# VH-VL binders against Gonadal protein gdl (gdl), part 9

Target 1, 194 residues: Gonadal protein gdl (gdl), of Drosophila melanogaster (Fruit fly) (p22468)
Amino acid sequence: MADIPATSEGSANTSEAVVEYQQPTPEFLQRKIYFLVDQLRTYHSELPENLQTRISYDLLTELANCVLNDGIFVIVKALMELQHETERHLIKIRMQAENEYEIEVAEWRSKIKDPEELRHILGLMKIKHTKKLHESDTKIIEILDQKVNDQQSTLQKAGVPGFYVTENPKEIKIQMFLLDFILRLSRLKYEPGK

## First folded at step 2 (VH-VL)

Design p6 (framework fv_pozelimab)
Fold by ESMFold2-Fast, scan of step 2:
Structure p6 (fold): chain C 194 residues (1-194), chain A 124 residues (1-124), chain B 107 residues (1-107)
Amino acid sequence: as target 1 above (194 residues)
Amino acid sequence: QVQLQESGPGLVKPSETLSLTCTVSGGSISSYYWTWIRQPPGKGLEWIGYIYYSGSTNYNPSLKSRATISVDTSKNQFSLKLSSVTAADTAVYYCARGPSDWEELLYSYGMDVWGQGTLVTVSS
Amino acid sequence: AIQMTQSPSSLSASVGDRVTITCRASQGIRNDLGWYQQKPGKAPKLLIYAASSLQSGVPSRFAGRGSGTDFTLTISSLQPEDFATYYCLQDYNYPLTFGQGTKVEIK
């Protein structure tokens, strides 16, 4: 945010005129970076002890400088929305498999009158359904892993510090915390009140 | 340190609506899932539902027709309303912080911060 | 809904004992399982997330293992403060479901 009330208080020569966009002052940017770094240090203090050593204060400072560009927040929000939509779609596929199973169970319950025969058939159907769900879940995990790679690549190309393509779970976890930090910052408005 | 505190009436009459609020302090409510969980006396834990920082909710199907969870970002609070209560709704109600927004999609971080719980008794 | 079954429902143990609690899911949940400790009159506390990851500040005597449908929580050398009820929770799919709990009591 480029709001700077203190600087604008003294400049009222033409009250009726429309003010064109101006670049933020160096003073404003410096104070905003201090604010962002302070917020990031608070987030950092909430991390598990092992992750605190993996995320340096230098990285937090680089991240603060990076998010002065509001375009970074737009990119992150777009990636998050696409990720949520992808997850909803994958959940829907799994739910469809569950629904088809329930329909088959209901059909067998209506056809088979002998309780023992019905129990046997339903047991076989459950085994078949479990195998189908396992195969579906494996594919879902693969799709989600690919989405992580796509997000890592996009953020790296955007110049966001700490992001790069990796399959290392520890490194992915660090990047997920950094992404969470960016999202938290995107909801804050910096207004100098000191 | 992030802390959660439940508040609301300890006694609710049958057929009325129970209303609980969870106050978040020491951190922002943004970018997290926030969850309600209950525990009847001497029994196990039951998940009620969650609310996402964007306002999206998901509920236990057993409670969906009666439960409403809302978030007030300006007050750093989220709340539970459960309508048409009966004696079966007597329980200690907990609020908790769920996995972070991004973490839940790929890995489970668990519910790492809990309120102390508040006992709600449904009785005439 | 995914059913979570814990075994045993209760056990008696002495300080220094090795304690193992099991949790079984009715379907595959990957590693989306947490373990929670609850002492009488208190809120649950997260011990393990993602089936095997130790929560910050939790003693190393607690260990989680497993993936898919079968999971275990092991306490390698039981301490006086470990007498509590333990719950597993799957957060793979909605609704989130807890196991029925395992009470660890003094022998």
Scores: ipSAE 0.000, ipTM 0.426, lowest interface PAE 16.5, mean pLDDT 81

Design p8 (framework fv_pozelimab)
Fold by ESMFold2-Fast, scan of step 2:
Structure p8 (fold): chain C 194 residues (1-194), chain A 122 residues (1-122), chain B 107 residues (1-107)
Amino acid sequence: as target 1 above (194 residues)
Amino acid sequence: QVQLQESGPGLVKPSETLSLTCTVSGGSISDYYWTWIRQPPGKGLEWIGYIYYSGSTNYNPSLKSRATISVDTSKNQFSLKLSSVTAADTAVYYCAREGFYDLWSEYYFDYWGQGTLVTVSS
Amino acid sequence: AIQMTQSPSSLSASVGDRVTITCRASQGIRNDLGWYQQKPGKAPKLLIYAASSLQSGVPSRFAGRGSGTDFTLTISSLQPEDFATYYCLQDYSYPWTFGQGTKVEIK
């Protein structure tokens, strides 16, 4: 590895070299853009054929330019954390409904001595629980749709190419891949070659 | 760079409350989920619960009635209280940071404290 | 709660061996599975996330595969530092649940 002698544990802080707040040189930015575009083209090549056609190389170049501002990575990570917190909460609500159902079933089993009457009551409880889960799932979908809308709006306001408010599943899928590309880039450390 | 360090009493009497604090250094507690995980001696790992820096919590149902996790952003710390302890609560307790990689909920624990042994005995 | 079952519970191997550990979920968890390594007296260390993605800094001899309910961790050429206990973790739904662990012991 050619870079090893330049970046020993005790001699260099490579994070400082790539911090945009230090007003990077035009040459540094040019080389970083080439690096980012190369990474994005690799990610693009992994997409299904139909999606490769819908995501142009012009869009990838615009995205690379956009993420030169490391604040974009901060925004994307914050939005993902917020979405994951919401999804976590919604999963908990649904699991709590299942737990409450099991408790109700156990209570009825303890109270009803006649097996035939118990079977009838548990059947009604199952129907009631299924309806409650359907209503809960409908509300969860509405909340998630609103979160997607909010995320799209935030990224559009931040000037991220390819993001805008839409309910079209195909367009949302494209935006999800673009978000994945941004997250993958955020995990990379750009260091100019020796 | 990010380091987590558990602290608290190593010995707790049965029926008392176990209290542990995790101090985060080298990074901000903000914008991350923070979790507690335990391991009884010679046994496997058990997730206890998490807290988001905003105060939102979630707990393992097996411990929910006894567990409370809190966060103090001004001290860069988060804490676990586990009430009504028994010998079964004897374990090494770890604090950890919970991260993610993409929209499809690929979570992972990327930074861990060294662990602190808590023994429950009279 | 989703139950995670690892196989085998322990195995004996020699340096240079190919080691395979299996993890099975009681229900579909997509690719929401991680693998962790724990050496005696130390905290667990993340090796693999999203079933197959290698964590930065982890040697390439570690590989994860699988989706749905059946997952494997493979160590292609076992090294002395790889003798440890390995845990799978599902991150599909709360509560997060670990497998019981697989101890890789020196033969």
Scores: ipSAE 0.000, ipTM 0.419, lowest interface PAE 17.2, mean pLDDT 81

Design p9 (framework fv_pozelimab)
Fold by ESMFold2-Fast, scan of step 2:
Structure p9 (fold): chain C 194 residues (1-194), chain A 119 residues (1-119), chain B 107 residues (1-107)
Amino acid sequence: as target 1 above (194 residues)
Amino acid sequence: QVQLQESGPGLVKPSETLSLTCTVSGGSISSYYWTWIRQPPGKGLEWIGYIYYSGSTNYNPSLKSRATISVDTSKNQFSLKLSSVTAADTAVYYCARLEYWGDSYFDYWGQGTLVTVSS
Amino acid sequence: AIQMTQSPSSLSASVGDRVTITCRASQGIRDYLGWYQQKPGKAPKLLIYAASSLQSGVPSRFAGRGSGTDFTLTISSLQPEDFATYYCLQDYNYPLTFGQGTKVEIK
């Protein structure tokens, strides 16, 4: 046996453990879909009357089928985490700009002794700061709008019903409700009876 | 039962400002969108603009430079001012409640008030 | 702005007739369309929203259909109180825009 043995064809044994999984039955999947649809119908009934017409029962059924793949919940949670981090970061940037302005104002108040000169300088600084905040706020809105578009695109590519890129505020509002429905479903555990 | 009632002068001179008020009764003005719509004699309907009870507004671009809508929650009223009027502004003016989210529609209307622009 | 075109401008009909009014949007508006009825000297009244949803209290003889750019309002058995002017309204985007109206007159 000086040679390395080749793997023989038709080997009865493998070096890797064989793990057998029970496949979900069609009955199990059907019951889970019915459960998810019932949950979604409950959420739907909580909507204002005018919004109920915009979210059809067919859409709810498609959504229930979509979330049978728990990978959808992973995607949605990841997008929500990213959105939260982005918003937190933008808030922090704005807070830092406000703090820096207040420090600058306090410094000038301590250094300038002439009241008229100080008033003039602080007036100019206020104008400059207001313009800077306006420019910053405009950029923040643009970043948030881009994030909404990115999320819409990601969910559409993942095949989530009801999601597509749109700038229409009414359609965005409907998508926000659908996103909330998915998040609520992600917190539920399906445990059929014995 | 929610009711809306328009009030204001029925005659306005050219170049002056048209001013109308809508009084809401039977319900709170809060948490709703309120709108003005006009209709020239023998013609169709034109949406002017809306106001949310908090003060946020949106206007038809054709009227934005001349139209101002305001709300007074303490009086349960909202108002329209339309500046630099001409004969083309002669119309029946309606106030209405605007359902905003999802489907936008007008569920309650005032009876309408005719405003004639004439010297 | 989205332009709404109604056809016909007017029509003559008898009690019991089936009446169809059409409305066309200059661009796709999905199902964001309403129908309003206006009687002489009165404010308009909402009949249908979301292209096909009947407003509470409106008789079932009124039916809306359509999606995208082409929409219809049908009155399946015209009653004496139905002689009026009908307007479509798109609520897909602001500014809200109405059609020019269709007058339903006694034959």
Scores: ipSAE 0.000, ipTM 0.483, lowest interface PAE 13.5, mean pLDDT 84

Design r0 (framework fv_roconkibart)
Fold by ESMFold2-Fast, scan of step 2:
Structure r0 (fold): chain C 194 residues (1-194), chain A 119 residues (1-119), chain B 112 residues (1-112)
Amino acid sequence: as target 1 above (194 residues)
Amino acid sequence: QVQLVQSGAEVKKPGASVKVSCKASGYTFTSYAMNWMRQAPGQGLEWMGWINTNTGNPTYADKFQGRVTFTLDTSISTAYMELSRLRSDDTAVYYCARSDYWGELFDYWGQGTLVTVSS
Amino acid sequence: DVVMTQSPLSLPVTLGQPASISCRSSQSLVYSDGNTYLHWYLQKPGQSPQLLIYKVSNRDSGVPDRFSGSGSGTDFTLKISRVEAEDVGVYYCMQGTHWPYTFGQGTKLEIK
């Protein structure tokens, strides 16, 4: 079909000129990977001792090679954005339950004139609300666990070393640190000679 | 191309149950929630609840809790809504619609299923 | 439940003229994340509802720019700058901020 590299390119939407990219040389990539490994080695040194033994230098080297592809940073940032939005949505669900409780409390305060009877009723409502929050929290944990599985699967399919589907809290903790490392690296630019 | 295809019209007697299906295609079924709405003749839209397609956990609006059941068959990317103890005021067009878990935005809707409850 | 009130309920309009639909909520629709979950849907005769505008003012893909949404808090407006024949149908506002999600009663737009 059509050869994509032969297709003409236009200007950026912001009226910026289209930049002609040079292919990275093997020498540039080698220097960049040494830079990335040095950064990862620094991050590794900041880990608790028990985690340092679980995250090998071989894994960090594989990670450095993986993130030479800038597309990995795009994927990780997108997943973190989705995670933040999911967390906001779950907070919204919990806040709605809290608001419903406060509305119901206000309604009973307006209906019941006897202070003793009101205290009894509000006590029962508090117990019911506490049970509802517990059930809601259980559901929230299930949703979060599923989102973690989705993220693990996505990163595994993208070939990011150290990621795979697991419910083991210790393994999830390691993956959280690996995500943090990738995010830190995504904020850096390799600029030789600066 | 995203499509939601619902089962055909139903006529039921008061007290009976109805089960409406919604078959999804063109996307990963378990990545989006499925919502159910209804619209009585000449009236507006009413949200009934949603189901998490990954976990199978349903959430029902209080008005329908106890009478409605949402279920899934993920092997065929199909969601089901079963409404029991039907009353004449349950006569409505029933819609399925997908939403993401972040925006609660109904971006694609099924064609609707008319359920008529008459004596 | 949050009550969504639309006005007018019936909106006859001449082709090429502007149209405006109001939507009011019984409670603020501003969520703690700063977003307002107020959406507009159009139901054409004999069809399912379709998304037009989400989060107050964002047009869904393929929606013409003659449609615009505005508002804040509890008061929202959907405007059509120049009504076309294909715009006939019932317009619904919907809130996703509070549980349960609720719709307005609908505004029927008809060409005179």
Scores: ipSAE 0.000, ipTM 0.419, lowest interface PAE 20.1, mean pLDDT 81

Design r1 (framework fv_roconkibart)
Fold by ESMFold2-Fast, scan of step 2:
Structure r1 (fold): chain C 194 residues (1-194), chain A 119 residues (1-119), chain B 112 residues (1-112)
Amino acid sequence: as target 1 above (194 residues)
Amino acid sequence: QVQLVQSGAEVKKPGASVKVSCKASGYTFTDYYMNWMRQAPGQGLEWMGWINPNSGGTTYADKFQGRVTFTLDTSISTAYMELSRLRSDDTAVYYCAREGFYDSLFDYWGQGTLVTVSS
Amino acid sequence: DVVMTQSPLSLPVTLGQPASISCRSSQSLLHSSGYNYLHWYLQKPGQSPQLLIYLGSNRASGVPDRFSGSGSGTDFTLKISRVEAEDVGVYYCMQALQTPYTFGQGTKLEIK
């Protein structure tokens, strides 16, 4: 249940020998933290005025220390990919409902010759379609809200500062900016030049 | 070739003050905290506090608050520790050590300065 | 203050044999970042302390692979797989999670 059988395999391969374990020096780690904090302060300065006071420099420092663990970038990227895929899938479902409606409209336009009768029928169909979309959208929103809660929980358990389960829009907005900060940091290469 | 070089041994009477220096080389002085520790003869290590050369901010262990002062001369990459109102039990080897801002590692230490307080 | 307790305080070891030192903290040293803010230092006779292991399990630059650190939270261990003459000295664990930083009492490793 917790374990996927596909991942439980013994493997011996020469490719493991290519991966050298390089212990980072204290000097390297210190410079990397300095670099990360500097980047985060730059991101902070780009925030909307009302949000700059809600994200403290202490939080940025904690975040920099947190992402020193490369595993956090892997977790965040995986969660974002899963969210994007889910959102794309839900958009396709909604578009499919829209396409079905257009096909029904086209069928009625081909069958009904009287303009007034056609107008009446299309009006009824529009009401039916609107109700169907509202029901579908409500379900989609519930699925997305649950996904957000799952992501908040996962990041909190991973020890990412500033993340916890909440339905407060202002708090969710802060967490979205923190995720953006992490993603931006994950795309940067730290190259100590001294 | 990071190096921390401390001033020489001192002998002081109770009630006097001592000022120990720690000259840094081989790195950017303002990129690391400077910590101070001491070790009484035959005893363990005791942390006294730190100074941030970038901000000038200091933190002192409660035991030393009011008696110790950390200062800097950034023009010569040197940190100072001044301990006042000396007591016989302040006899110890005093060390400086550099520390990263967020990982708290003492990766390089000075050679130590023996301060003897005798009546 | 966080109290650090080392055991044993005196460790006579035969050359080539393994050695193990325990360090316990009165409070968890695990930070939200996933790191344990516990470091090990070695003070050889007449010398300044030198960094051996940082953040629980990472060997400092130049430290031989016979040294290893393990543990999390409140219980930590420093192991030497095969003691050499140059390993003689006093070993200290230190917590750096909160101020004041505190050291264990020290473990004196000597050849029997």
Scores: ipSAE 0.000, ipTM 0.415, lowest interface PAE 23.4, mean pLDDT 81

Design r10 (framework fv_roconkibart)
Fold by ESMFold2-Fast, scan of step 2:
Structure r10 (fold): chain C 194 residues (1-194), chain A 118 residues (1-118), chain B 112 residues (1-112)
Amino acid sequence: as target 1 above (194 residues)
Amino acid sequence: QVQLVQSGAEVKKPGASVKVSCKASGYTFTDYYMNWMRQAPGQGLEWMGWINPNSGGTTYADKFQGRVTFTLDTSISTAYMELSRLRSDDTAVYYCARSLYWEGFDYWGQGTLVTVSS
Amino acid sequence: DVVMTQSPLSLPVTLGQPASISCRSSQSLLHSSGYNYLHWYLQKPGQSPQLLIYLGSNRASGVPDRFSGSGSGTDFTLKISRVEAEDVGVYYCMQALQTPYTFGQGTKLEIK
């Protein structure tokens, strides 16, 4: 154990100043950025060729700098939680349509005794049910599209590189990969080696 | 019930333009995207793009951007595909088909043969 | 662009025998929604393509149960348990996950 040299610090009131946390050193931050960029380059290598050209090294470096702010991980996790909740709700809507159909079929089977009349009615009900499922699926897609738009807006306003409002599926897919990169980085802890 | 009916065959000279129509019936026209595809004789299918009849918004495949234009007449539930500056390699059967976002094309038009010859 | 590769390109089959067609994508078609945005079409001679299987494994309306789709991510299979004369035509897979939507080269099923 060696003696640590005295260091001077500037504060408006040194006699009452309280240092509540250790500021990261420039060397620590630089090493952390190098670590994050290295991880991102690994993720980038797993992308399809056409997407690799759309995600530049400069973008990966900007993204690494952005996620030095842990608040970005909080935002992304909150958006994913909201997404899962929305998706669960939409599944329930579709299942409700299926359940209502089964109930209606059971009611007709109990009320109609003539086999030919029953077949005709059930045929009409199947057509109606198929149309209702199709309408439900259309609504689900519309809601999912709006959710994607909202997520893009949130991340763009937060200043996350590569995020902007778009309805183009290819651009959306690029942003989904960037979101996955951020999530993968959020599961890592950076601790410098000795 | 659901039908997509396309206009008849066309024969064009190189450099001309062709406009193919696709008339929809049996469903709410504005609820589904209208896709356009083509198939050269003896070859596979190629997607050209889609139009959203609700908004008029279009997406064109890069190969056709600048040469193809998708338009609508919602009052008669009809979509149009206009391809300009025709070349002999544009000879193909052109199809319209409806879809929802990311879904399969459940109904297709009967196809329109466009022949480009000198 | 997502490249779709089918195998075989030519499939001669004896009536009543099973048939299998492979479709592979250059990237995963599995979306965060849990769906594979891959669809199968049949084009009978002189006709428009018709939807057979949607979202990887679901039979389209009116499609006989002898047709089945399976697979996930980048590797998909269309199976016909017992080939009938009406099954003759060209089979195409298509990805609808990203634009431009892309088709496989087609597999021509013929009776031998």
Scores: ipSAE 0.000, ipTM 0.433, lowest interface PAE 13.1, mean pLDDT 81

Design r11 (framework fv_roconkibart)
Fold by ESMFold2-Fast, scan of step 2:
Structure r11 (fold): chain C 194 residues (1-194), chain A 123 residues (1-123), chain B 112 residues (1-112)
Amino acid sequence: as target 1 above (194 residues)
Amino acid sequence: QVQLVQSGAEVKKPGASVKVSCKASGYTFTDYYMNWMRQAPGQGLEWMGWINPNSGGTTYADKFQGRVTFTLDTSISTAYMELSRLRSDDTAVYYCARGEWFYDSSGYAFDIWGQGTLVTVSS
Amino acid sequence: DVVMTQSPLSLPVTLGQPASISCRSSQSLLHSSGYNYLHWYLQKPGQSPQLLIYLGSNRASGVPDRFSGSGSGTDFTLKISRVEAEDVGVYYCMQALQTPYTFGQGTKLEIK
């Protein structure tokens, strides 16, 4: 038993309950795939030679087929926006730690008049600040690693070729280029009949 | 690489003076205090004082005040320690060592040391 | 002046075994900032002293992790988890809380 308003007889004030799925013609889909693969080959040609070797034309063809579903663009864009917000937040935390250090230094300079005593205190503040930054940086790396894992898992579950959970920096870099390719494709419009 | 190179061994008579040099390389000479220590044969370390290469300011241990003088030649990144009115108990190996300033402080720890200069005072 | 006292003065150790050196200060070396101005040095035979540990517990650059420093206030300890042949020499603690800076008498570590 739910505690929600009951719709008396039907969905007169809601969107259509049944949406008729109209599939594009096989010819249209083939031409769209050709267009997408051609765009991906152009992007691929802009990569350094060593990365061109790691991203095969077979993978590009599979990626083109995958992004025929426009929903993939929505998923990728949402993940990139979330990643960007997370990175901004972490940068703000580090900058705040640096600002707090500057305030502490200024306070000690105004409070201590003996140059030798001030030297000792400011030196200890420097050590304390360095330790705080290292602890902050370690946590930032852990958060970023977790976000990369989340992104890889989401894209793998969505069936995007080339995505899987990995801690290998070389493989992660390849996945980053594939994300960029998908984003670039999302900004293009394919016209019907070509 | 960072290093401190000291002048060679000296043999002096009681009442004489000795001047030991310490040449720095591999870092900005004026960014670190230069500390001086000595060690009598078979004995422990004794701190003599420091000089600030940026200001020329000095601090001497009371035991040596009036007998020791620290000077600099910043044009050749060299510090000097002159000890006067020598007695037999001044026989020791004399060391220079750099101590960090508060901008990168580790609590005045001495991270780089010279190789030492043996000063023998004999009658 | 702050007096630094080390114990033992002579420390024979078997290779691979742990070693421990004590350093006591006549005054607290704990500054109001929370740090102890106590440093450890090693002088190998015929060589200049080298920094091992600074501010009580921090290892200097290049110092193996088998060396550790602990303590606060007036009582400090330097520990070597597994002594190696290259560890032979005289160990000194030094206070840098106030001038004149002062050293302990030294602890001579020897392989037996």
Scores: ipSAE 0.000, ipTM 0.419, lowest interface PAE 20.5, mean pLDDT 82

Design r12 (framework fv_roconkibart)
Fold by ESMFold2-Fast, scan of step 2:
Structure r12 (fold): chain C 194 residues (1-194), chain A 118 residues (1-118), chain B 112 residues (1-112)
Amino acid sequence: as target 1 above (194 residues)
Amino acid sequence: QVQLVQSGAEVKKPGASVKVSCKASGYTFTDYYMNWMRQAPGQGLEWMGWINPNSGGTTYADKFQGRVTFTLDTSISTAYMELSRLRSDDTAVYYCAREYLGDYFDYWGQGTLVTVSS
Amino acid sequence: DVVMTQSPLSLPVTLGQPASISCRSSQSLLYEWGYNYLHWYLQKPGQSPQLLIYLGSNRASGVPDRFSGSGSGTDFTLKISRVEAEDVGVYYCMQALQTPYTFGQGTKLEIK
């Protein structure tokens, strides 16, 4: 009889202090796969109908088998943390551009006494600011596209079904939903015999 | 630059199968879904399904499920549509088309006439 | 399945005059971020279909500015401000909100 380490099974939420390593039984793994597939089918049913046809039940079964390895949850969490850090940095860049514009506008309002001259200058400043935001937004999109590529590559190397490098927005949307499915599974406890 | 070139016209008898090819050029073949449509003589357009060239995943319209198979050869940027157990009402021009990001077809093949007669 | 209904099915027009084609869907094609998943195609005699308008109102590359698309939800219109001889053909609307993608019956535009 092989026992399964309670502290390392299914999700990160099993909280036992010490367990000896044991090989999981085929029966335990089969039941865990059934549990994971049931969860994934529930997530799939919540998708918009136009996306449901693009994610097969065979893919969900392959994904369930893949996440039997808890290491996949660690990889996904790390990638999401990196993405959130990158997004926070990009938000800061855009906010700084907006703050600089507001400061410059306030400075011109304090310097120019003629209302008509001030109106003209603020109009030119608005045009300059709009162009600067457009250039900044273009760079932000390029950085985000590279991040998506990096995530796709990492997950493909880890053997996660449905992940591969692509610039096709439909496939990227599908991968984003699969990533969300994996994150949702990582928050669940699978408790044998419940 | 982008073009889709389909195979030539076919004449088949009822019960036979037909395999139409669609060779893509001028873009990265695996980056865009390939859709298949048909048009019976004097009739409107009918969607048959799509294939994802990156994964090989397919979706078929219910009417064609079990009779149509989409395949691909990524080494030559070619998609295939095979329709089996042909009937006289399968007589149509068959089109492949590239699907762009907003779920629309920006480039179409020239069409392949398949005539089914006894 | 989403049913697409076009009217008129036959549209004789005088050269240089405006033309208008209607397309109705059995359910709303408006999705998140304000996009309508409704596209217009033109099939000239003996040719494959070509894209005219995508996502309700966006003119495809190379399409003359006399073509415009409008509408939202279930009711859409394709307008040609001044019909030219090269505009002869069958016009189709298509919904891509959900599979199966479905087309209207087609509107045949002919010069009087």
Scores: ipSAE 0.000, ipTM 0.427, lowest interface PAE 20.7, mean pLDDT 82

